# Ledger of designs, part 3: VH-VL binders against Vacuolar sorting protein 39 (VPS39)

Target 1, 267 residues: Vacuolar sorting protein 39 (VPS39), of Arabidopsis thaliana (Mouse-ear cress) (q8l5y0r16to282)
Amino acid sequence: PARIDAVESYGSKLFAGCYDGSLRIYSPPESSASDPSELHQETYVLEKTVAGFSKKPIVAMEVLASRELLLSLSESIAFHGLPNLETVAVITKAKGANAYSWDDRRGFLCFSRQKRVCVFKHDGGGGFVEVRDYGVPDTVKSISWCGENICLGIKKEYVILNTANGTLSEVFPSGRVAPPLVISLPSGELILGKENIGVFVDQNGKLLQTERICWSEAPTSIVIQNPYAIALLPRRVEVRLLRSPYPLIQTIVLQNIRRLVKSNNAV

## First folded at step 7 (VH-VL)

Design a24 (from b1 with heavy chain Y99L; framework fv_benmelstobart)
Fold by ESMFold2-Fast, scan of step 7:
Structure a24 (fold): chain C 267 residues (1-267), chain A 122 residues (1-122), chain B 107 residues (1-107)
Amino acid sequence: as target 1 above (267 residues)
Amino acid sequence: QITLKESGPTLVKPTQTLTLTCTVSGFSLSSYGVHWIRQPPGKALEWLGVIWSGGSTRYNAAFMSRLTITKDNSKNQVVLTMNNMDPVDTATYYCARDLYEWSGSDYYFDYWGQGTLVTVSS
Amino acid sequence: DIQMTQSPSSLSASVGDRVTITCKASQDISNYVAWYQQKPGKAPKLLIYDASNLETGVPDRFSGSGYGTDFTFTISSLQPEDIATYFCQQYDNLPLTFGQGTKLEIK
């Protein structure tokens, strides 16, 4: 069977980005009433396979609903028109990019490639214009917009990149066991991972509060589905309410699922 | 089954505008991008530009001030227009297809047109 | 723009010889290199992509290698039908750029 590395919702459909580079589109079955005493099992059906959508695995996807665009990260970063998937733009400088962040309000894209961070702006037409290209001291593992700044998880530390002047400010060291995780909140504030805790900082990397999100184990992935924070831990998913004291809402035990994929419309 | 074919004038006078048409078969322009590449006699290939499936274009900066690429999906045609031709623009002009539907950002070419030699002289 | 410098500009070899052509990029382009064969009056034909992957239908005497800035194309045992001009191409960034070509001739 196909390995799915990225999932995103578009209307009632699901888009799945696959390791083989294909994009698979799933449609829901026609709605049908079921016995209320039984769990309602909704099964998505494969509607279409777009073979050769990318030569490389599709690692991430994001539906930009207000712009009717699909953003994909695979060989590079590409924008396709919705619903027909016509190619609108390809950011060729993003070839080999390993992480990205999209700022929908400003129309700004940032991505990391090796030891560089590049910023592009949507030009209001179909194209993208390069704004800046910054050197960084090591490979970026996690990246997110934080207002007009960019927060980076590099090697064993978190830094804030000031986009106006290119300066880097150290925030704090990342954990020994867990990879760095930079998670953006709707407020523009950040959650930074350190072992089994999430630390709240502002757009400049300053601590906002002493209360932390405490996961049962170090997460490998965290997604925000407001008002929830959803973390992938070894063999389980923890769902926590994103307000103090960050109570555990649900634990889902995993059988054969190994990963969470970034998606604005997670299901 | 998959073909691309360039057509247009073989002789152009200096300062005139060149218009070349690439007619495709076996695939849809609504899902594949098409590139224009030229080759002066005995020299290297030069990438001119691309028009993607959605109609967006990107041009080589060396040519962008005088180059336009358009298309008509219903006619299966991509058109290259280049203004103010000079003898140094003498070259064989090729059109070539993107590897995959909806691009995927791979820009090497498995399908090329046969090429059309355009000579610029008085 | 990324410059692709190809060497040698021409090469003479005998049938059965091992032939090597090199290509140097002006900046790190990872493995985003393709190699083409072009015979007189014909469009280029894709042989190698991603620096080392052989295109379907291409004989296995053709191979490529390299990463970063230095790339090599090899014909392990030259055949008469291999007489052509060979070009490298980078596709790490736009504009796409090609090497100047290596004309291969038989002695």
Scores: ipSAE 0.000, ipTM 0.457, lowest interface PAE 14.2, mean pLDDT 84

Design a25 (from b1 with heavy chain G33Y G54R; framework fv_benmelstobart)
Fold by ESMFold2-Fast, scan of step 7:
Structure a25 (fold): chain C 267 residues (1-267), chain A 122 residues (1-122), chain B 107 residues (1-107)
Amino acid sequence: as target 1 above (267 residues)
Amino acid sequence: QITLKESGPTLVKPTQTLTLTCTVSGFSLSSYYVHWIRQPPGKALEWLGVIWSRGSTRYNAAFMSRLTITKDNSKNQVVLTMNNMDPVDTATYYCARDYYEWSGSDYYFDYWGQGTLVTVSS
Amino acid sequence: DIQMTQSPSSLSASVGDRVTITCKASQDISNYVAWYQQKPGKAPKLLIYDASNLETGVPDRFSGSGYGTDFTFTISSLQPEDIATYFCQQYDNLPLTFGQGTKLEIK
């Protein structure tokens, strides 16, 4: 069967990015109102397979609704027009990129490739222009916009990259066991992972004097769906409310899920 | 072996500025956080602040207006400066190493300096 | 600020006794508690971190437990060299805060 590595919603449909490089589109079944007592079985049905969408696995996708674009990370970063999926742009400098972040308000893309962080700007329907290229001391494991700056998880530490001058400011160490995770909130604040703890910092990397979010185990990914934080743990997903004391709302036991995908409808 | 040693004046007059130096050996200040903690005679330990491996600082809000921590990695030295000393600031002052930077648990202390008693008196 | 309330303030016990000291945080601090031993005229020495992990080189008669707000430090069989003041410390949030200390004396 097809191995799915990325999922994203677009209207009522689901887009699935596959390891074989295909994009699969799923639709919910058509509802019937002829008999209310009739059993109605609903499951998503494969509507279309876009073979050859990418020559490498599709590892991340994001619907940019305000721009009618699909952003995908595979061999490089590509933008496809919605709803027809015509290729709008391919960021050739992003070949081999391992992580990215999109700032929808400003139309700014940042991504990491090896020991570089690159910034591009969207100029409309088909134009992306390189803004800056920064050297960093090690491979970036996690990346997110934080206002006009960029927060990076590098090896075992968090740093803020000042985009105006290229300087790095230390935030704190990420811990020994768990990989670093940088998560942006709609407020402009960040959640930084440290073992099983999520720590809140402001856009400048200053520690907030607020309670932390505590996961049952160290997460490998976190997705924000306001008002919820959804964390992928070794054998389960935890859903917590983004309000002190960050109570556990739901636990989902997993078989064969590898990564969580953010919805573009999160505010 | 790992050591930290505090040095500086042991007697300070009220309103004067205190400057203490912590000299470290056996590890690099480029890899470890260093904290300053004090203890008034017969009282509890009180955290003053920290300087991180890349030079960023955090201070206890109670002292922030008169406290500065700096360092010079090439000299293996961390410096604490505190303005407007008062007799209530009489305490033994310690520098202490944050547990291994990569360990996943920061802000507890595996190695401490011997401490230096600073008396604030006219 | 997170307040750490330690009890008792002082205690006297005999060699071989089981000694228990408690520490209560004013809010949930998970397992982010360390315990230190301080002998007269000396710097504190780390005994326990992450509430229950024994520091390397520390005798196994020392132990810690707890999660959330309530923490316990135990000496299973008191020895003469254990005469000291013991402090808990939270490191969940800044500023770092310590308990007021428990002075342990042998009868």
Scores: ipSAE 0.000, ipTM 0.395, lowest interface PAE 18.1, mean pLDDT 83

Design a26 (from b1 with heavy chain S31R G33Y; framework fv_benmelstobart)
Fold by ESMFold2-Fast, scan of step 7:
Structure a26 (fold): chain C 267 residues (1-267), chain A 122 residues (1-122), chain B 107 residues (1-107)
Amino acid sequence: as target 1 above (267 residues)
Amino acid sequence: QITLKESGPTLVKPTQTLTLTCTVSGFSLSRYYVHWIRQPPGKALEWLGVIWSGGSTRYNAAFMSRLTITKDNSKNQVVLTMNNMDPVDTATYYCARDYYEWSGSDYYFDYWGQGTLVTVSS
Amino acid sequence: DIQMTQSPSSLSASVGDRVTITCKASQDISNYVAWYQQKPGKAPKLLIYDASNLETGVPDRFSGSGYGTDFTFTISSLQPEDIATYFCQQYDNLPLTFGQGTKLEIK
């Protein structure tokens, strides 16, 4: 049985990236028009298992709908054409990358590996070209595009990397207990995590407001499903409205040994 | 002005439960972490635990089985409860503010309460 | 747990003397060290944070240095009002831990 580490939706289908390196594709069951009132719960059906998709666990996936590509992070960063999953490109320099961010408007990819941040650009014809490679002082734990700059969550601090000149500007210290989290908003602004608090900053790392999102516990991941921020906490999920004062809308208690799967484009 | 003040019993019998209240002014508990630290007479400071702005707690493992920290933001109060008190728990108990803002600190203390001596004896 | 070993346990010095206190962490804690002053019957007062940053309102005769495992606190010219117990604290990881304290007395 495959442990699922990444989930992404593509049309009516569900893609699951597995710890064993396989990609599983699920389709909704075809509805019968004869008697939909039958006491059945609709269940996604495994359509296909791509056993040789990756040699390492698939830790993240993202459907780039405007480009008809699937981005996956595993042994490296790979791009596959949709819907057939033909290999379009593999970024060999991303071997050992632990985090990435995609800027769909500009077609820019950035990723971190060890103490380096690398930037590539999609040429629109299936090719990716290296733009630049930057040195950083410590291992990057979280990364996101913020306009033309890149925000990095390093073990002990948040920094803004200026892509034009390679300089780093300190934002504020990260938490001691919780790992750093850099979350991109649709507006291009960021939420930065510090323990149980989410802090709003602009693309230059400047504080946008004094109000903060206050989670009941330190989140290990946050996904934005506008107008909601959904945080994975140690034994529950909290859903908050992305509007001051960021009220708690729903709490989902995790029962038994359930594991939540990260997804960027699924509800 | 920023102040913290501990209150509660000064004498506790062995096996009893200790309850101490820290009343704060000049800042909001919804924005700051508050810690409890104790100091036995003539000995080193011991960190007991913290309650975060959002209500989550972290405890020193040495005390975790008998220690609870809670708060009521509307009353400006943080409460420490410690079960099964023993003579070795005799100490001055402090509450202290963890300065937490975007330019602020991580787990060092800018303001302390005056401390309250709790003696555990029969 | 991270152990903070502070030395000396007590020190006697004259007004105007340079006083040095050290703390050694049992593991690498970067620069996450604070130093406090505690006078008898009073709460501790923050003097130094991030190993070397002087807290606002604290006289510049107090200073700190160090990185990794070895940290030093210095009073460049001892004044009578500096008689107190001094102690270090690490905040790299929980549980937070303190040195044993150094009791400073005047000759």
Scores: ipSAE 0.006, ipTM 0.486, lowest interface PAE 10.7, mean pLDDT 84

Design a27 (from b1 with heavy chain G33Y S56Y; framework fv_benmelstobart)
Fold by ESMFold2-Fast, scan of step 7:
Structure a27 (fold): chain C 267 residues (1-267), chain A 122 residues (1-122), chain B 107 residues (1-107)
Amino acid sequence: as target 1 above (267 residues)
Amino acid sequence: QITLKESGPTLVKPTQTLTLTCTVSGFSLSSYYVHWIRQPPGKALEWLGVIWSGGYTRYNAAFMSRLTITKDNSKNQVVLTMNNMDPVDTATYYCARDYYEWSGSDYYFDYWGQGTLVTVSS
Amino acid sequence: DIQMTQSPSSLSASVGDRVTITCKASQDISNYVAWYQQKPGKAPKLLIYDASNLETGVPDRFSGSGYGTDFTFTISSLQPEDIATYFCQQYDNLPLTFGQGTKLEIK
């Protein structure tokens, strides 16, 4: 039995990144293809195991469908071509990276390795080129693009990193107990975590509204699947509608999940 | 050549306010963080606070109620102000440059000022 | 606050000796440790950063190692000019904290 730390969809398939460093590919059940309107228990079947994918746990994955690439975070950040998973690039400077963000429109990657934030750009041909490297005042716990700038959740505060001049501006203090969480919306606006609440701010860190998402406990991960916000809480997942008053739609009781991963595949 | 130099009073009476100036050369305060650290005679170094390239400040909680760090980039000066001085505040005060430029900080120090001994006594 | 406990507080060694000092953090600080040399009446000088990286211009007889909570600083062959007090510093979290120092004397 393999422990799965990251899941991402690609077309009809699921990619699972495992603690043992393998990548496992699952195909949809045969019954799903026959009639999706029929109610039945779905079971994905293991199609392939890529045992040598990484020597370290695969902790995050993202399908970059417009570029036919799979991004994975493990020992470093690696890019594999889709659908065949040939290695396209490995960002050796990302060794030890703990968080990343991808801007699909511009083709920009940013990642944090403890007290550094690095920006790379996809060159269109499959390669990545370093754009800039910024030092930051503390270990980055959460990171996201916000327009041309980067929002960082560092210990005890949220800041906006201006990528043109390297300056940092304070947004507001993070919670005392919960780790900081920075979540970007398709609009470029942000949801910032503070204890058990999600606060809406614009691309410059200004408060958008007084209404907030109230989770039943402090989340460790939040994924946006419009129109829903999906939060990983201790022992459960909460699904809330992204519309005031942000009602709870579903609760899923779970064991042994480390983080949630957003699906990037168009339906 | 990169230099930092502390200046200010060497003697302060109890309850008075200390003001020290750090004058820098060979680099821009708009590109580097500057820290203040002190060392009581025969004791360990104590970190007081930092001012970032963009003017944001962080302070050691032990001092933050009476400590202010400001700067003037055009004058190449960083200023430390500490209120309500006590004999226990007797120490050599240093300003030091953070290792990384461009709003970065690794929070270790490649260049230090010479230090200025401030004695607090009646 | 992260406490840095340095040992020994002082030591005497002969020219040519291998000298080792240690620093223990009260919690995991990865490799975020710097080591400084301070000569009497002078400001500290950076020798080592990221636990094991030698600062440019520092003689290669100086080295550092460690990860997590236990760190060591070594002078492979002590020279007369190495008489000084040595300090470790963590920079994993604010406030920045230093060890109490090790005073090195030659005999």
Scores: ipSAE 0.000, ipTM 0.423, lowest interface PAE 15.1, mean pLDDT 84

Design a28 (from b1 with heavy chain G33Y S56T; framework fv_benmelstobart)
Fold by ESMFold2-Fast, scan of step 7:
Structure a28 (fold): chain C 267 residues (1-267), chain A 122 residues (1-122), chain B 107 residues (1-107)
Amino acid sequence: as target 1 above (267 residues)
Amino acid sequence: QITLKESGPTLVKPTQTLTLTCTVSGFSLSSYYVHWIRQPPGKALEWLGVIWSGGTTRYNAAFMSRLTITKDNSKNQVVLTMNNMDPVDTATYYCARDYYEWSGSDYYFDYWGQGTLVTVSS
Amino acid sequence: DIQMTQSPSSLSASVGDRVTITCKASQDISNYVAWYQQKPGKAPKLLIYDASNLETGVPDRFSGSGYGTDFTFTISSLQPEDIATYFCQQYDNLPLTFGQGTKLEIK
């Protein structure tokens, strides 16, 4: 079996991005949906393996349904047409990119590579055109669109990058030990990680509320699946409700294995 | 053509304040970071601080208690102010442009001023 | 602070020689190293950035390599105009720090 680093749903199918660079497509087993004895088992059937989809591990994928495109982050950022997976565009400037964010409403892509943030837009004709390229003072660890601006988690602080003039405004320090995490909400507002706390801010980095999500330990990853916030902690996953007082709903203990699964809409 | 040029006093007495001006041409201070670096005679380069395109400053902790960097984008000038000068502060002072346009960098320098030697003695 | 230890402090070489200068960081700085050339009475000139990228207009006899903590700067065939002091600089974290310099002389 291939090591899977990214998962994304497309219709009833599951796309799995693998460490070997292949893309695997799984179809749901009809019997699992109809038989309640298999309710808690995943019995998806491998439909197709696209060998050579990428030369490097596929570390993230996102289905852009409104544009009929699959975005993948591997050696670079690539776009494939759906449903046939023909190559539509490869962003050569994104070679070595480590993080990205997609603004579905505006059709804007931003990504970070070392100490640079680049913005591209979907041109409507199937291609992508460069809009702007910004220098930043440190390696970006986390990135997200926040309205017309971009929030960056760099080594020791959160900053808002103003896309009109390229200026950076400090929001607050990211903490000492935990990596910075910038998580977007559907509203365009953000959750910023600080050690074991998630802080709610608006598109300009201003505090939205005094109440915070308090995790049992500092998370290394947070995924929003409304109405839940799901955090990966050192030895467990915590699921909390995205409603004050943000109660702990479930804990999943991780024994011996730690996997990085990068997905924005996993099934 | 891109240029940076330092100006200010070349002789400062101990305990006095040094003020140096860096005048830039060929690019906008609204879109580039500018750094101050000094070099004592025969010694290594020492980074003093930076002013970002948006006006934010960062200083070397060794100097931050007596160092201020400001700018006036409309005058194309960046100003270094250093209080309580001491003979050990004798050095050539440089202003330098950060490599990338907009907000940053990567904090290495493609264009430097010619440098101005500041001697601190009584 | 990240310390950059540069060696040797001085070096004498003949025209046509291969010259190598080493720079060691006190902690992992990935590839965030730049190299500068400084001639007497002049400001430093950028030669290399991101450890191995040659700045535009710089002759291809200059090269850099390294990752993590160990970096090297090489002149493949020394020319008379290359006589200068060379400095490495890290830009992984503030404060920015430079090596102590290597003074290159002709013999």
Scores: ipSAE 0.000, ipTM 0.429, lowest interface PAE 15.6, mean pLDDT 84

Design a30 (from b1 with heavy chain Y107W; framework fv_benmelstobart)
Fold by ESMFold2-Fast, scan of step 7:
Structure a30 (fold): chain C 267 residues (1-267), chain A 122 residues (1-122), chain B 107 residues (1-107)
Amino acid sequence: as target 1 above (267 residues)
Amino acid sequence: QITLKESGPTLVKPTQTLTLTCTVSGFSLSSYGVHWIRQPPGKALEWLGVIWSGGSTRYNAAFMSRLTITKDNSKNQVVLTMNNMDPVDTATYYCARDYYEWSGSDWYFDYWGQGTLVTVSS
Amino acid sequence: DIQMTQSPSSLSASVGDRVTITCKASQDISNYVAWYQQKPGKAPKLLIYDASNLETGVPDRFSGSGYGTDFTFTISSLQPEDIATYFCQQYDNLPLTFGQGTKLEIK
């Protein structure tokens, strides 16, 4: 079957970004209910394949529902209009970008490429204009907006990048076992990964609370689906409630160990 | 005047449940984690588990099937409960404060209780 | 689990001597090492954290160094009150683990 690297929800449909660069659109299961000769469908059905969507694998996607745009990261970062998927903008400077963050309220995009962090803003007409281009000391592994600042997970530390003056302020070391993870909350506050814990900080990297989320092992990725935090651990997924004391709700054992695809609007 | 003090029985019979209380003063349990560490006579320190400021717990896998740590912030108390005690569980049991440090220097212990020797014998 | 191997298990030295104790981690733990002093019948006392930072109130004859897997604890000029067992501890990952201890005695 097709290798899917990115999944995103759009209304009742699923968008799947594929390794071959195609975008696949799936329709939800349907039930005829009243017809006794028909069985209920329990699986999403492929509705459409957009074969020429990208020339490189689609590694991340995000539906920006309030703006009727699809953001995709492939060879670069592109914006397509919804529902018809017409190309609205391509951020050519994002060629080779490895991570991004979108601020929906302000219409700001930031992304990392090698040892640079670039900021673009939506100009209202569908176009994007470059705001700033900052040098950073090492390759960025994780990135997120935090208010007007940007939090970066570099090799083994978290830093806050001040967008007004380009200065970097150290928050704390990210830990040895787990890669750095920066998880944004709608408030502009962050959860930062450190080994097997999640630490809550404000937009300036200041600790918000001493209570931490504690995972059974160091996660390689974390997704927030209020009211839950979902972490990918070795051989399993762990679901915790986003409420002190952050209790374990469910553990899902993976039969075949694979990377899980991310969705910001999980079905 | 930051203090931690362990209290509870000093003699436990095999198969019984051990309950130890750590009473703290000079700081709030809503701001610091508390760990339990034990030391058998003449041996190394052994980490048992922790309860953090928000109430979440982690246990050493070697003990997790019989170990529970709880707390009551209003009473300034952390309680360790360990089931099915065996003579090999004879040790001095300590509670210790998790150092508050967002700069990444956490899980080392700036203040310890005096320790309580628990002997397991029939 | 991360294993902390401490050496020597015991040593004897004279007042004024330079004393060195080593601790080796089974994997890279960056600088996440603490050192404790424990006198008979008493709780451990924190001396050093982050491999090389001296805890407040600890005499400056105590020092630590190291990064990655190899760590050293040094007393530059041994005093009679330094007689104790010393332990290293890693806090790079759970479960927290300690070295087996070094018993320091005066000749």
Scores: ipSAE 0.000, ipTM 0.389, lowest interface PAE 17.1, mean pLDDT 83

Design a32 (from b2 with light chain N93D L94Y; framework fv_benmelstobart)
Fold by ESMFold2-Fast, scan of step 7:
Structure a32 (fold): chain C 267 residues (1-267), chain A 122 residues (1-122), chain B 107 residues (1-107)
Amino acid sequence: as target 1 above (267 residues)
Amino acid sequence: QITLKESGPTLVKPTQTLTLTCTVSGFSLSSYGVHWIRQPPGKALEWLGVIWSGGSTYYNAAFMSRLTITKDNSKNQVVLTMNNMDPVDTATYYCARDYYEWSGSDYYFDYWGQGTLVTVSS
Amino acid sequence: DIQMTQSPSSLSASVGDRVTITCKASQDISNYVAWYQQKPGKAPKLLIYDASNLETGVPDRFSGSGYGTDFTFTISSLQPEDIATYFCQQYDDYPLTFGQGTKLEIK
C-alpha cells in the first residue's frame, strides 16, 4: 500500500523502491501444474520488506546483472550485493543526485547534482573513484552514457557532453511541455523524447532515421527490453516493438496501484 | 595540519624536461585530487592538470601533448613532468588540493603549496 | 575555453574604503566562481566559493555576489593587510580558468 517510485526485476522477482525508503521484494505466483486454465492470474506477492534500506525515497534502481549488484538512487547512490543485499559501496559525493547512468562494460558511473555532472569508476576492488567533474548550464533532467560521451537532457535542450574536453554541443531543443528523456539503446544509439515522439540519434547527437516512435501521450519514463520499448504514460503503459514502424504490441491499464504485474525481464 | 610543498630544479634549459614533486601532509592522496597551476611573472594563473584520488588524470589541452602527472600514495608525492621546455614556460608552479565536499564536487582550491619558480633560459 | 575578464586591472584605495572588483565570464557559469587573494611572494588563498559563500576563517568584510556571467567581489572596509592581487576562477567547465587579476594598493 505504500507509494512505489522505482521498480526493477531480478530473476523472477520484482524489487520495488518506496517513497518511505523501504525496499519491497515481490515473488511471482505459485506454479499451478494441475490446472492450466488457472494460470491466467499474474499477481505478485510481497515476500519481504527491507525497512530502513534508505532514509529518503528510493527514486531509481538498476540491477547490474554481470556484477551481481543492485544500484539505487535515493539520498545518494548506493551499491548492494545480490542476492543478499549487503552494502558494498555508497557514493557519498552523490548526495542530492537527481539522475544517473551506468556503463556496465567500462564500469563507469555518471550522475548529475544541481548543475554538475560527476563521473566515477569502479576500481575493481569493490570501491569507486572519482574521475571527472563537469559544470552544466542548467539542472539535468535526464542523463545517459553514449559511448565515451554523455548525453544530457536539460530544461530547453539536449546536449552532448564531450568527456575528454568538457565541451557541450547542442543536439536539438527539447519539448515545450514534456520533460526531456534520454534513453540508451544496446547499439550505443539513443532515443530522445520530444513531447510524444521518440527521436533516434547516434552517440554524437546526429539524427539517424526519419521514422520516429509515436507514443499515444508523452511518456514520463521509457525502458528498453529488446526488442521492446516500454513507456509509462498517464494512466497506462505502452509496449511497442523497437522496429519500424514501431507498432503498439500491448497496453497495460493501471487500475490498482497496490498490485504489481509479472515482469518479463530476466537477469 | 594540511600542507603541500613543491620541489625540483629552479633552472631548466630550452628543450629539456621539467620534473617537479609535490609532497603533501595532513591528508591522504587516496581521498583528494591534486592540481598543478602555474603563474608566469606578473601574469594570470593557468591551470595545467589534475590527478584524482583514484589515479585518473585530466590535462589542459594546451599542454597535454607534453604533460604527465603521476603520484605515489605511499610516499605522499605527486609528480609533474613537462617535456620540451621553452622560455615562455618560465613561471611559478603550484600544486593545490581540490575542495571535495561529500554534498558536492567543486574544483576550487582550499590549500596551495608555496610555489616554486622555474626559469627556462640557456 | 571560458574566458574570465576582471575589472579593473589595478585599483588604489584608502583604509576604510569600500572596494569592488568585477569578473565577467564569456558564457553562463551559474554560480561556479571562486575568489582568491594573493599577497606578494605568496600562494593564492581561497576567500569566496560558489560566488557568495565565505570560506571558513575569512573576515566578514569580504563578500561576493553574482550569477550567470557577471560577478562582483567586495571589501566593505579596506584594511592595510588587504594589499594583494585578487583573482576570480570559474569551475563550471574544463579547463579551469582564472581572471587576469586585480592589483589592489592602499593609498
Scores: ipSAE 0.000, ipTM 0.406, lowest interface PAE 15.9, mean pLDDT 83

